# VHH binders against Asparagine synthetase domain-containing protein YML096W, part 9

Target 1, 314 residues: Asparagine synthetase domain-containing protein YML096W, of Saccharomyces cerevisiae (q04489r210to523)
Amino acid sequence: YEVTSEIDLNFTSLSEVSKNLYAVLRDSVKKRVESIHPRHIENSPIAVLFSGGIDCSVIVALICEVLQENDYKCGKPVIELLNVSFENPRTGLFPSDTPDRKLSINSAKTLQNLYPNVDIKLVEVDVPYDEYLKWKPFVINLMYPKQTEMDLSIAIAFFFASRGRGFLTSLNGERTPYQRHGIVLFSGLGADELYGGYHKFANKPPHELVEELTRQINNIYDRNLNRDDKVIAHNGVEVRYPFLDEYVIKLSTAEIPINFKVNKLILRKVASQYLKLDGISSEPKRAIQFGAKSAKMTKDGNKHGTDLLKENRN

## First folded at step 1 (VHH)

Design g15 (framework vhh_gocatamig_d2)
Fold by ESMFold2-Fast, scan of step 1:
Structure g15 (fold): chain B 314 residues (1-314), chain A 128 residues (1-128)
Amino acid sequence: as target 1 above (314 residues)
Amino acid sequence: EVQLVESGGGLVQPGGSLTLSCAASGYTFSSYALAWYRQAPGKKRELVAGITSGDSTVYMDSVKGRFTISRDNAKNSVYLQMNSLRAEDTAVYYCAAGTEVYYEYGSDTFTLPSHDYWGQGTLVTVSS
């Protein structure tokens, strides 16, 4: 794919492009929901990797719109929002204290209020440090040949999310154990690569942004998909990536002006204008590893996320 | 073409509140990125808050939770609601408009390298 260098300085195409992106994203989600057997949908088949950020929230809202088009005979369809938080022994922070958990609670409430005809469950997946240590070597083996600390932190978060063992918190604060039942997992992967996440724009001309986004999207399978598919599939879950739909990628790379990708402007416009996610659309997204704080789990101090894992080199 | 006029500045006691307003004239207000900058005596001009045409916002670290930027495209205006004001907030506040906003991921900061228009500034003094 080749990211366009077109720039629309007066934002004259913003409304039309956001409408087109909404339509193409909705179709992407719809075909992936429709590939799930209808009986499974009626019995809690859909899980979502959920940080509370804009990427995954857009996917949840689109799933809800698609599900609302159907008349289910077995009651409300269920969506399981899998939110992973790690115990951090270095800082003494518990999973409930992470920024990602707090964001996820607020975003889940927004989605629940917007879609009362869908049973949206926020599954709080708390990972004790001892569990992290137990599974870390196994996940490192599964993610081979990926060898960065950043890759490990993302992979381990996906591993625990796909296990789906967590808690539901009631309105009175009571927590009850819950196990994921959905066998299909939706991920917001691809949004950062398509719409301008993970990098600095300060003092960079548009052509440098074009180069970086082009690199990211063309390498996404080698950088992210191969790692995530191996880790998630181990727990018997099939992953769906709506942002990596051929038509979504084509429109996003060829037809969206480069300046509409500053801090995901175009995606935030879709979220606020078409999905009523006004409160969520203003929140900056963080990568799962940083939001869940898994990158800061090491007792020997914080390591840079791009550093190679020394134990993989012996 | 576009002209920016600030209002709402003044003298306020620590802990007080002020709302700054910036009125724009001309076309395409809804397509502009808008920002508030400030410059205190002896200091460089710094970005306080920014808002894009898509309503994404950014704030400098020291004003997060205290200041709120908003826009009203029907009134061609941008606002800065300033709460819990401190002596350190004393500065001349400038409204700026541009066609582009650049966002620095990681530091959660915006820049407006394409500033087409600037206001003349409005003085905010926080003093007992």
Scores: ipSAE 0.000, ipTM 0.124, lowest interface PAE 16.2, mean pLDDT 74

Design g16 (framework vhh_gocatamig_d2)
Fold by ESMFold2-Fast, scan of step 1:
Structure g16 (fold): chain B 314 residues (1-314), chain A 126 residues (1-126)
Amino acid sequence: as target 1 above (314 residues)
Amino acid sequence: EVQLVESGGGLVQPGGSLTLSCAASGFTFSSYGLAWYRQAPGKKRELVAGITSGGSTVYMDSVKGRFTISRDNAKNSVYLQMNSLRAEDTAVYYCAKDHGSEWFGELSYDDYFDYWGQGTLVTVSS
């Protein structure tokens, strides 16, 4: 794929491209939902990897729009938002204190208010430090040949999120244990690579941004998908990547001007203009490993994200 | 309070050059992105060129290679050097300061600016 170097400074073009992206992304979600949720059977839960940020929230809203095309008067369709949060003894943070948990609570409430005909469950996946220590060697083996501390932080977060064992918090504050029932998991992976979530425009001129985004999207399978798919599949779920639909990628690389990709401008425009996610669209994206506080969890000291793992298998 | 004052507009023949200047006051200039917009009669306002706090620039296709935006943080000024001017460049040119948010500091659009100047008229005519 080649990312276009086109720059378009016309406000009308931004709105037109946003409308086209909304349509193509909605179709991508619809294809994936309809393969899971046939109209002639009882509703089954759909799971979503959820940080409360714009990528996954756009996916949830589109799933809700697709589900509302069916008449579910005899029961609401269910969406399980899997939000992972880690106890970090080095920082003193409990799972309830992480940025992702706080953002997820607020974003889930926004989505629940927008889609009252969908039963949106925020599943709070709390990971005690002892559980992290128990499963760390196992996840290292699953993610092989990926061997950096950054890879481990992401893989362990996805492992516990996809396992889906957590809590639901009621309106009165009561927390009840909950286990994921959905066998298909939606992920917002691809949005950072397509719409410029990793690099700020101030740090890169447009031609360098084109080169970097082109590199990221062409390497996404080796960099992210292979790792994430192995870890998530172990827990008996199948992952869907709506942003990696061929039509979404083609539109996003060939037809969206490079300047609309600075800090996900185009995606935030879709979210605010077509999905009524104005509050969510203004929140900065937090990478799952930083928002969940899985990075730098050891009492033995901090490890840089690119440092090689000392505890590899063998 | 924030003030943006444009200057340098005028009448020029096709193929000529002009330099527009925008003098800013009332804010920490080095921390914000700035942009030049233009509006021709009967047309929508359009972004011509933008410059971030870090010095990265963007240009509309029709002016790329002909116009250069620059900033001088010591003088609290942003400039638009316009070369090889064409009749279609005729417009009122406006200086704009971004909001300073994550979106505005990286890329500026007219619906994302806090403050605008009064404008300076550029007429390209033979």
Scores: ipSAE 0.000, ipTM 0.124, lowest interface PAE 17.9, mean pLDDT 73

Design q01 (framework vhh_6qgx_2)
Fold by ESMFold2-Fast, scan of step 1:
Structure q01 (fold): chain B 314 residues (1-314), chain A 126 residues (1-126)
Amino acid sequence: as target 1 above (314 residues)
Amino acid sequence: QVQLVESGGGLVQAGGSLRLSCAASGRTFSSYAMAWFRRAPGKEREFVAAISWSGGSTFYTDSVKGRFTISRDHAKNTVSLQMNSLRPEDTAVYYCAADTGYLYEDSWTPSEYDYWGQGTRVTVSA
């Protein structure tokens, strides 16, 4: 794939391209929802890896639109929003104090208000430090050949999210245990590579951004997809990647001007203009390991993000 | 909660060097990603450099890459910015910032940082 270097200052073009992206993303989501056997949709919810940010929230809204097109005979379809948060003894942060948990609560409420015909459940997956330590060696083994501590931080967050053991919090603050039932899991992977989330230097010239985004999208499998898919699949779920649809990639790389990717402008425009995600479209998104604070879990801080894990240095 | 205090600013001639230090108070400093931002007179705040909580990853804005070096000392709870080959364009108030997360795609945006220092002034004469 080759990312276009075109710059467009026309407000009409931004609106038109946003509408085209909305249509192609919706088709991408629809294909992936329709590939789920109807029996499973009726009996098992759709799950979404959820940080409350713009990428996953756009996917949730599109799933809701697709589900609303169907006449479900057995009641409201269910979507499980899997939000992971880690106890971090080094920082003293509780799971409730993470940026992702706070953002997820707000974003889930926005989505619930917009889609009352869908039963949207925010599943709060809290990971105690002792659970992290217990499963760390297993996750390291699953993620091979990815061996850096950064890879581990992302993989372990996805591992606990996909396990789906968490809590539902009621309006009065009561928390009841909940287990994920959805066997199909949607992920926002690819949005950062397509719309400028990975490389967001203020003051970088457009030609440097073109080069970086081109590199990112062409290498996505080796960086994220291979690792995340292995870890998530181990927990008995099938992963769907709407942003990695061939038509979405083609439109996003060839037809969206480079300046519409600053701060994910094009994706925020879709969210605001076509999905009515006004509050969410203005919120910055952080990588899952930042919000979950999993990168800060080990008391032994001598491991670096680019360093190989000691367990694999034999 | 974390408090950040910058020091080491001052007046220097073009081509000279300065070392800025950021001292953190608080229990969990060693767990934070750290960054330096600057604000020149009449301009907005801009990213300069960042270092991960482990010290293994560093990021620089293009205009300072090869001239500035960010480092941290876990034993002293300090982050330093070694500024070499200073130019008049480097004149600004320099701010230390801390983030409880790991450095990734957003390390260059002010909104990603939870704690900020008061700033230290650097003036580079022609």
Scores: ipSAE 0.000, ipTM 0.128, lowest interface PAE 16.8, mean pLDDT 74

Design q02 (framework vhh_6qgx_2)
Fold by ESMFold2-Fast, scan of step 1:
Structure q02 (fold): chain B 314 residues (1-314), chain A 127 residues (1-127)
Amino acid sequence: as target 1 above (314 residues)
Amino acid sequence: QVQLVESGGGLVQAGGSLRLSCAASGFTFSDYAMAWFRRAPGKEREFVAAISGSGGSTFYTDSVKGRFTISRDHAKNTVSLQMNSLRPEDTAVYYCAAGPEYYDSEGYTFARAYDYWGQGTRVTVSA
């Protein structure tokens, strides 16, 4: 694929391109929902890897729109939002207390209010640090021979989401254990590569941004999909990638001016104008990074007491 | 069994250089991140430097950046710490550590991320 270097400073063009992107994304989601066997939809919910950010929230909203086109014999269709949250060893924050979990709770409430005819369940997948350390080598081995870096953060999130062991928190705050039932998982993978979501792109000149996005998009099958296929297959889950639809990629690379991709402007415009996700469209996507806010500690003495105690044990 | 054995510690004058080495055995060396931590008298254990399993990424605490260099030799299963422009405040027992690769760069600085530890080697920097 060839990412266009065109720059367009006309707000009318932004609105028109946003309309086209909404239509193509909705069609992409529709094709992937409709390819699920009818028994699976009625007896197994649709699962979504959910961070509360704009990418996955757009996918959830589009799934809801598609599901609302069909009549169901047995109650409301169910969507399982699988929110993976990792213990922060620096702050002593458990997964239930992280900013990432709080964002997911707020975004889920917004989606639940917009789509009352869909049973949207926020499944809180809590990952204690020792659980992460236990399974990390296994996930790395499943990814071999791919290099880990940031790739592992996505793979480990897929691993724990595909295991699907979490909690539902009721209106009164009661937490009940829950196991994923959906065998089809939707992912927002591709949005950062198509719409310039990575932090490192924020201040790049347009020509450098074109080169970087072109590399990311053309490498996505070799790098991201090969990794994810190995990890998710272990837990019997099939993944759908709406942003990697051929028509979505073609429109996004050829017809969206490069300046509409700064901080995902074009995707935020779709979310606010066509999906009524105004509250979510203003929230920056937080990268899935275990220890991201605590890991910047460069001195061992700044770690919480649990880490120090473990170091002193035989 | 997994073993990490440090060597190269000793007494050195301020402004001098010293090279620490850690010999690793009992695991596939290239699959593990390696790090150096230190504990000064009367202080808590502090992160110094880390290197990814591939050797492609290195991390340093601010106080040693530009002065210390971490490297690894896959053929000899060793990780080394070259310490230049040493200061009295670098006086500490230095520990070698090995653990699975961490999924973000900041995670390499956490002692909890490392499963295996050496016994330590003492470095004394005189004024």
Scores: ipSAE 0.000, ipTM 0.125, lowest interface PAE 17.1, mean pLDDT 75

Design q03 (framework vhh_6qgx_2)
Fold by ESMFold2-Fast, scan of step 1:
Order: sequence, then structure tokens, then C-alpha cells
Structure q03 (fold): chain B 314 residues (1-314), chain A 126 residues (1-126)
Amino acid sequence: as target 1 above (314 residues)
Amino acid sequence: QVQLVESGGGLVQAGGSLRLSCAASGFTFSSYAMAWFRRAPGKEREFVAAITWSGDSTFYTDSVKGRFTISRDHAKNTVSLQMNSLRPEDTAVYYCAKDLGTSYFEYDHPDEYDYWGQGTRVTVSA
């Protein structure tokens, strides 16, 4: 794929392009929901990797629109929003204190209010430090040949999220243990690469942003997907990537002007105009390891995220 | 697997020049940004220069702008650092690094790089 270098300063064009993106992205989600056997949708929830940010919230809203096209005989369809948060003894943060947890609570409430005919469950996956230490060697083995501390912090967050072992919090504050039942997970992977949330390039020439986005989208499998698939698939789930749909990628690279990708402008426009996610559309996406606080969890802060993991692998 | 092998270091007088080279293997070289960092005795790793995957954009730390030039050769899978007008404060071990490949590239941050060479020593005498 080749990202277009065209610049469009016409507001009418932004609205038209966002309508087209909404349509192809909705079709992408619909294909992936419909590939789940109808019997399974009624008996098994759909799970979503959820940070509360715009990428995953757009996917949740589109899943809700697709599910509402069907008349379910067994009650409301269920969506499980899997939100992971780590106890971090170095910073003194508890899982309830992470930025992603706080954002996820608010975004989940917005989605629940917009889609009352879908049973949207926010599954709060709290990871105590002792659980992190217990599973760390196992995740290091799963992510091979990726060997950096940064790769580990990302992989461990996805590992615990995909396990889906957490809590539901009721309106009165009561927390009930909950286990993921959905065997299909939706992920927002690809949105950063397609729609650019790069603060570094906000005031840079368009050709620099074109170069970066072209590189990112063409290398997504090697850089992200291969690692994430290994740790997620180990927990017996099938991942769906709506943003990596062929038609979504082709439209996004060839037909969306480069200036509509700064700070994810085009995706924020889709979210606010077509999905009524006004309160969410201004929130920036954070890398999962920073929002969930899985990065630099040891008291030894001298280790860089790029330092190689040193262990006796067997 | 991924290997980065630096060469070209050595002893040079102040005002002199050196050319460092980094031979890359084990990954699709043309798909990754590359950088040079340095570490002086008793100090932390410092950013020196970076070059995008295409070679169209380059970045430098202020203290080397106009003196150092980073370049890459896709046919040879090498990234080079031409160092001119060397000063004693340039004395350090120089490391070649491959970018992490994330959606946000902080070219001057060590955490944006996932593989590093063993380093090549540069000594600039007064």
C-alpha cells in the first residue's frame, strides 16, 4: 500500500470522506461479526480488547449497530469489554488508578447509554504484581523471537487481557468475579497506522507523515501482529482486526488526504458524526503498556524498554 | 537473528574525521529506521543521529548538527555516520540501533529501539 500525499483543505470533503470511511469500516465489522456462527453469537459473547480510547470504542459501537440488525430470541447479545490494569509497586499505583481503567469506565458508560439493547459488560482485569511475576517467564517464551523489555510489557498486557479473568462492578459499587466467555476478540490494531495519532508530526511537512504511515502499515504483521497473535491465541481466542480489512486499508491509504490523519482527525470525525461518541472522540490513544502501567514495573528503573531480556531459555 | 555490527571507530586528533559503519542482517533493512547513540564513561546513553526507513529524513542532536552526517545504503544493508570536526567531548562508545517500529516514533528516545550493536569506541585526543 502507498499512502496518498494529497492535502485537502475543504471541510465538505472531510465530511464526505468520513461518510465513506464509516460505511467501509461498518462493512468490515459486519463481515467479521457474521463470520461468527449465528448460534455462537446467541450463546457466546463477543469480546473486545478495550482501553476506552477512540479506536476500540468505534469498533464496539459498530459491533452494536451490526448486532441490532438481528432479532435475538435468547435475550440481549453480550459484548465483553476486556480492560487490563496492573498493580505497579515502583509507582505505587493500583489497577484502579491507571489511565486506561478510568477512561474505560467512562467510555463503557457512554456506550451502554447509547446501546441499551446490547448487554455491554466492562470486565475489569486487575493484575496483582505477584501474578505478573508468576506469568512473566511464560510470556517471554511465547513472544520469542521478540526479546526486548518493551515487547514483554506489551505482550504481558495482551496476555492478561485475553485471559479475561476479572470483575464486573455494579451501579452500587459491588464487584463480582467474571470470566470471559467470548471466543472471538476484536482489536483496534491498525488504526494508529492508518489514521496517524503522531504528536511528533503535527507541525511537520506532509511528506514526513506519508513516509511514516506508509512504513507502518506495510510492516504491521512483522512489528505488531505476529507478537500479539502468539500471546492472544494461546488463551484459545480468535482475533478479528476490522481496521486491517482490505477495503478499509485501500480507502484509508489511497483516498483519505494526509492532513485528515493528524491526531486521527478522520476517525474522530466518524466517531462524533456517525457514532455519537462525542465524549470519547477527543481522547488520545495510548500504547497499551503505558495506559495499563505494565511498563517498568520492577523497582530497577535503570532497565530501558529496549534492553534485551536475559534468561536461561530451555 | 537480528545482528548489528559496528566498525570504523578508533583514535583521532581533535578536528579530525572518522566514518562509522553498521552492517545490518536478520531483518528487512529497508523497512526500519536506524540510529546512532553514544555512551561516554560514567554517563547514560545519548542520542546522536537517526535516519528514516526510506532515507528521506534525518535527525541530529544539537551538538553534532553540521558536523555529523547519517546515511544508509539499502543495497549493502548498512547505515553510516560521517563524523567531521571531532571534539574531545565526542569521545564515547558509539552504538547502532534499529527502531522498534511503533506507530509513534520518538527518534531521540532509546526506548524506541529494539536491537543494538555491541558498540565501537571513538577516542578524540586534545
Scores: ipSAE 0.000, ipTM 0.152, lowest interface PAE 15.5, mean pLDDT 76

Design q04 (framework vhh_6qgx_2)
Fold by ESMFold2-Fast, scan of step 1:
Structure q04 (fold): chain B 314 residues (1-314), chain A 124 residues (1-124)
Amino acid sequence: as target 1 above (314 residues)
Amino acid sequence: QVQLVESGGGLVQAGGSLRLSCAASGRTFSEYAMAWFRRAPGKEREFVAAISWSGGYTFYTDSVKGRFTISRDHAKNTVSLQMNSLRPEDTAVYYCAARSQFYDLETAYEYDYWGQGTRVTVSA
């Protein structure tokens, strides 16, 4: 794949390109939802890795649109939004205090209000520090050959999210234990690589941004997909990646002007214009390990994400 | 409660320079796009320049490209417009504006917050 260096400083093509992106993303989600046996949809919910951010919220909205095209015998289809948050003794944060949890609560409410014909459940996956310590060695073994502290922070967040053991919180604040039932999990992987979601991209000149996004998308399997697939699959889940659809990648790399990828402009336009996600489309992107606070969980932790993991632990 | 306050306007000779500043108070605008609009006597508001929330993207109307530079300082919660090579036709009241979305930045009715304006007069 080669990312285009085309630039549209006057935004004259923004609405047309946004409409085209909406269409190919919707088709991508539709064929992945429709590949799930109808019995599974009626008896097994669809799960989504959910931070409350724009990437996963767009996917949830598109799943809802697709599900609403069908009549279901067994009542409302169910979507499980798996939101992971860690107790972090180093920072003093509880799972309820993480930015990701707060955003997810608000985004889930928005989606629930927009799609009353879908039973959208926000599953609050709280990870106590002792559970983190218990499963840390296991996750390190699963993610091999990835061995950096940053890889662990991401892998452990995906591991607990996909395990799906958490709580549902009612409007009056009461929390009821809940376990994931869905065997198909949708992930927003690919959006950062296609639409420039990392903060470090914000101030790059166009030619450097083109080079960086080209590198990111062509290396996504080796860098992310292999690691994430291993830890998620261990929990008995089939992962779907709508942003990695061939037609989504082709349109996103060849037909979206490079300046529309600053701060995910193009994806936020799709969210606000076509999916009524105005509030969510204004939220900044946060990597799962930072929003969930799984990064740097010990007082002795290294601050560099490329630092190798310490194999000799308690 | 929430205010955008412009400063730096004044009288200047053609070919001169002015720097306009906009200070935001009552909330942070770190996730907002910021823009400058102007209104000449008897005319509607015209887009001048905009800057994304990160500061990584800037947009200008054709008549000011190469002459004006928009910038922002997140720590000070300010946006600035450096105006060089001023022309009599740049005479207007200049308004600072903020919006939560960062697309279609030239569309005035999409902006959520507005300052009261600062007057710029360029003499021949």
Scores: ipSAE 0.000, ipTM 0.118, lowest interface PAE 19.5, mean pLDDT 76

Design q05 (framework vhh_6qgx_2)
Fold by ESMFold2-Fast, scan of step 1:
Structure q05 (fold): chain B 314 residues (1-314), chain A 126 residues (1-126)
Amino acid sequence: as target 1 above (314 residues)
Amino acid sequence: QVQLVESGGGLVQAGGSLRLSCAASGFTFSSYGMAWFRRAPGKEREFVAAISSSGGTTFYTDSVKGRFTISRDHAKNTVSLQMNSLRPEDTAVYYCAADVWGSYEPLLSTHEYDYWGQGTRVTVSA
């Protein structure tokens, strides 16, 4: 794919492109929800890898819209929002203190209020430091050929999220253990690459931004998809990537002006105008490993991604 | 840093009593079920007692029912095992263990627990 270099300063164009993106993204989600056998939709929840950010929240809202089009014989359809949070001994943060956990609680409440006919469960996956250390070697083996510390931080977060061992918090504040039942997981992967969500894009001129986004989307299989799919599939689930739908990619690369991708402007416009996610659309994006505080888990900290794997070899 | 630190072990005569304590740190204690296991010389690790995360449910192996009582204190992050009417057969190293699923499922022998202490030795003389 080639990312367009077109710049459009017309406010009307932003609204029109946002409407087109909403329609294509909704169709992408619908195809993936409907690919699940109808019996499974009624009996089995749909799981979502959830940070509370705009990418995954847009997907949850679109799943809710699709589910509301159907009659449900088994009561309300269930969506499991899998939110991972790590204990970090270096910073002294517990899972309850992570930015992703706090954002996820607020975003889940917003979604629950907007979609009362869907049973949206926020599954709080708390990862103690010792649990991280126990599974670290196993995840390193699963993510081969990716061997950097940054890749490990992302992979370990996805591993614990996809395991789905967590807690539900009741209205009274009581926490009860919960295990994921959904066999299909939805992921917001691709949104950062399509709509300019990385911090390194903040100060880029338009032509450099075009070059970077083109590189990112064409390399997504090697960088993210291959790693994440291996780790998630190990836990017996099928992953779905609505942002990586061919029609979503084609529209996003060929027809969305480059200036509409600064800080995910186009995606935030879809969220606020078409999905009523105004509060969520204003939140800053964080990479899963940093929001979940899985990066720099050691008290000594490592500056180079390869340092960990050098010590663990042979 | 996750730690389970046992204390209260020692030498006691048959018919005597001991109270074991386990101090937990580095995790959300109130979210974990807690258990005591023991290993006698030449034997496998055996389940002794467990308590749910809320403290509302307790489990005991048949050989200690009515003699041992497990309890927890959320304010102090401790789990305790009160051992009464001790027998020479109770001689073992006693281990404190934590399991995140302890509030949901019965915690019985051969369950794989998330965290383990290093153990405290109990010797019951004839």
Scores: ipSAE 0.000, ipTM 0.094, lowest interface PAE 22.5, mean pLDDT 74

Design q06 (framework vhh_6qgx_2)
Fold by ESMFold2-Fast, scan of step 1:
Structure q06 (fold): chain B 314 residues (1-314), chain A 124 residues (1-124)
Amino acid sequence: as target 1 above (314 residues)
Amino acid sequence: QVQLVESGGGLVQAGGSLRLSCAASGRTFSSYTMAWFRRAPGKEREFVAAISWTGDSTFYTDSVKGRFTISRDHAKNTVSLQMNSLRPEDTAVYYCAAKLTDYGYFSESDYDYWGQGTRVTVSA
């Protein structure tokens, strides 16, 4: 895919492009929800990998809109928001204290208030350090040929999220154990590559942004999709990637001006204007491994993310 | 009600530096996206720089990138623009702008609150 180098400072163009992106994203989500057997939707939840950030929150809101189009019998449809948080013995942080957990609680409340006809469950997946150590070698084997610290941090977070063992917290603070029931999992993968989610993109000239985003988009299948699919699929889950829809990619690369992609401007505009996610659209991007503190969980967590793993692959 | 007041403008020679400041009154602006725009005589108002409400993201127009630095101080309720290596073409009235949402950084029409402006003159 080729990324457009066009720059546009016209608010009318931004509004028109935002409307088009909303429509195409909604259709992408709708196709993927409709591919699930109707009985599964009626009687089984849809799961979402959830950090509370804009990428996954947009997907949740669109799933809610699609679910509300249908005349479901037998209660409210259920969405399981799988939020992973790690115990960090080095810093003394418990899972409840991580930035991602706090953001996810607030974002889930916003979504629950916007969509009262959908039963949105925030599943708080707490990962004790001992559980991390137990499963680390297994995840390393699953993620081959990826061998960097950053790849491991992301993979281990996705592994525990997709297992879906956590807690539901009631309004009075009572926590009840909960296990994921949904066999279909939606992921926000692709949003960073399409809409420029990293801070470093914010200060680049347009031609450098085009080169970087073109490289990122063309490498999605090699770098992110292959790794995440292996880890998530091992837990018996079918994954859906709304941002990797052919029509979403085509519109996002060819028709959205490059300056509308810096720090997800266009996606935040969709979230604020069409999905009423104003509070969520203001939060900075947090990669799951950093917000969950998985990258810093060990005493050696200060290594560069691209450094090779010490553990030997068998 | 948010009122924005700019300061720090003045006359400087080419190659010199100025620091503009914007103070918000009426309520805290810690949750606001802040930006600087400028308007030269006979021209339309143009984007210069913006900073997200968290301070984690900054944006610059190409002509000032590497020369200008935007920053914010939540404790003092201020946003600043450090202008280095100034050029005659930087001569303009500089406006501080604010909005609650974290989108539309480059578009004048997306900003809800504006200051009165502070004049910057760069002599050759």
Scores: ipSAE 0.000, ipTM 0.098, lowest interface PAE 22.1, mean pLDDT 76

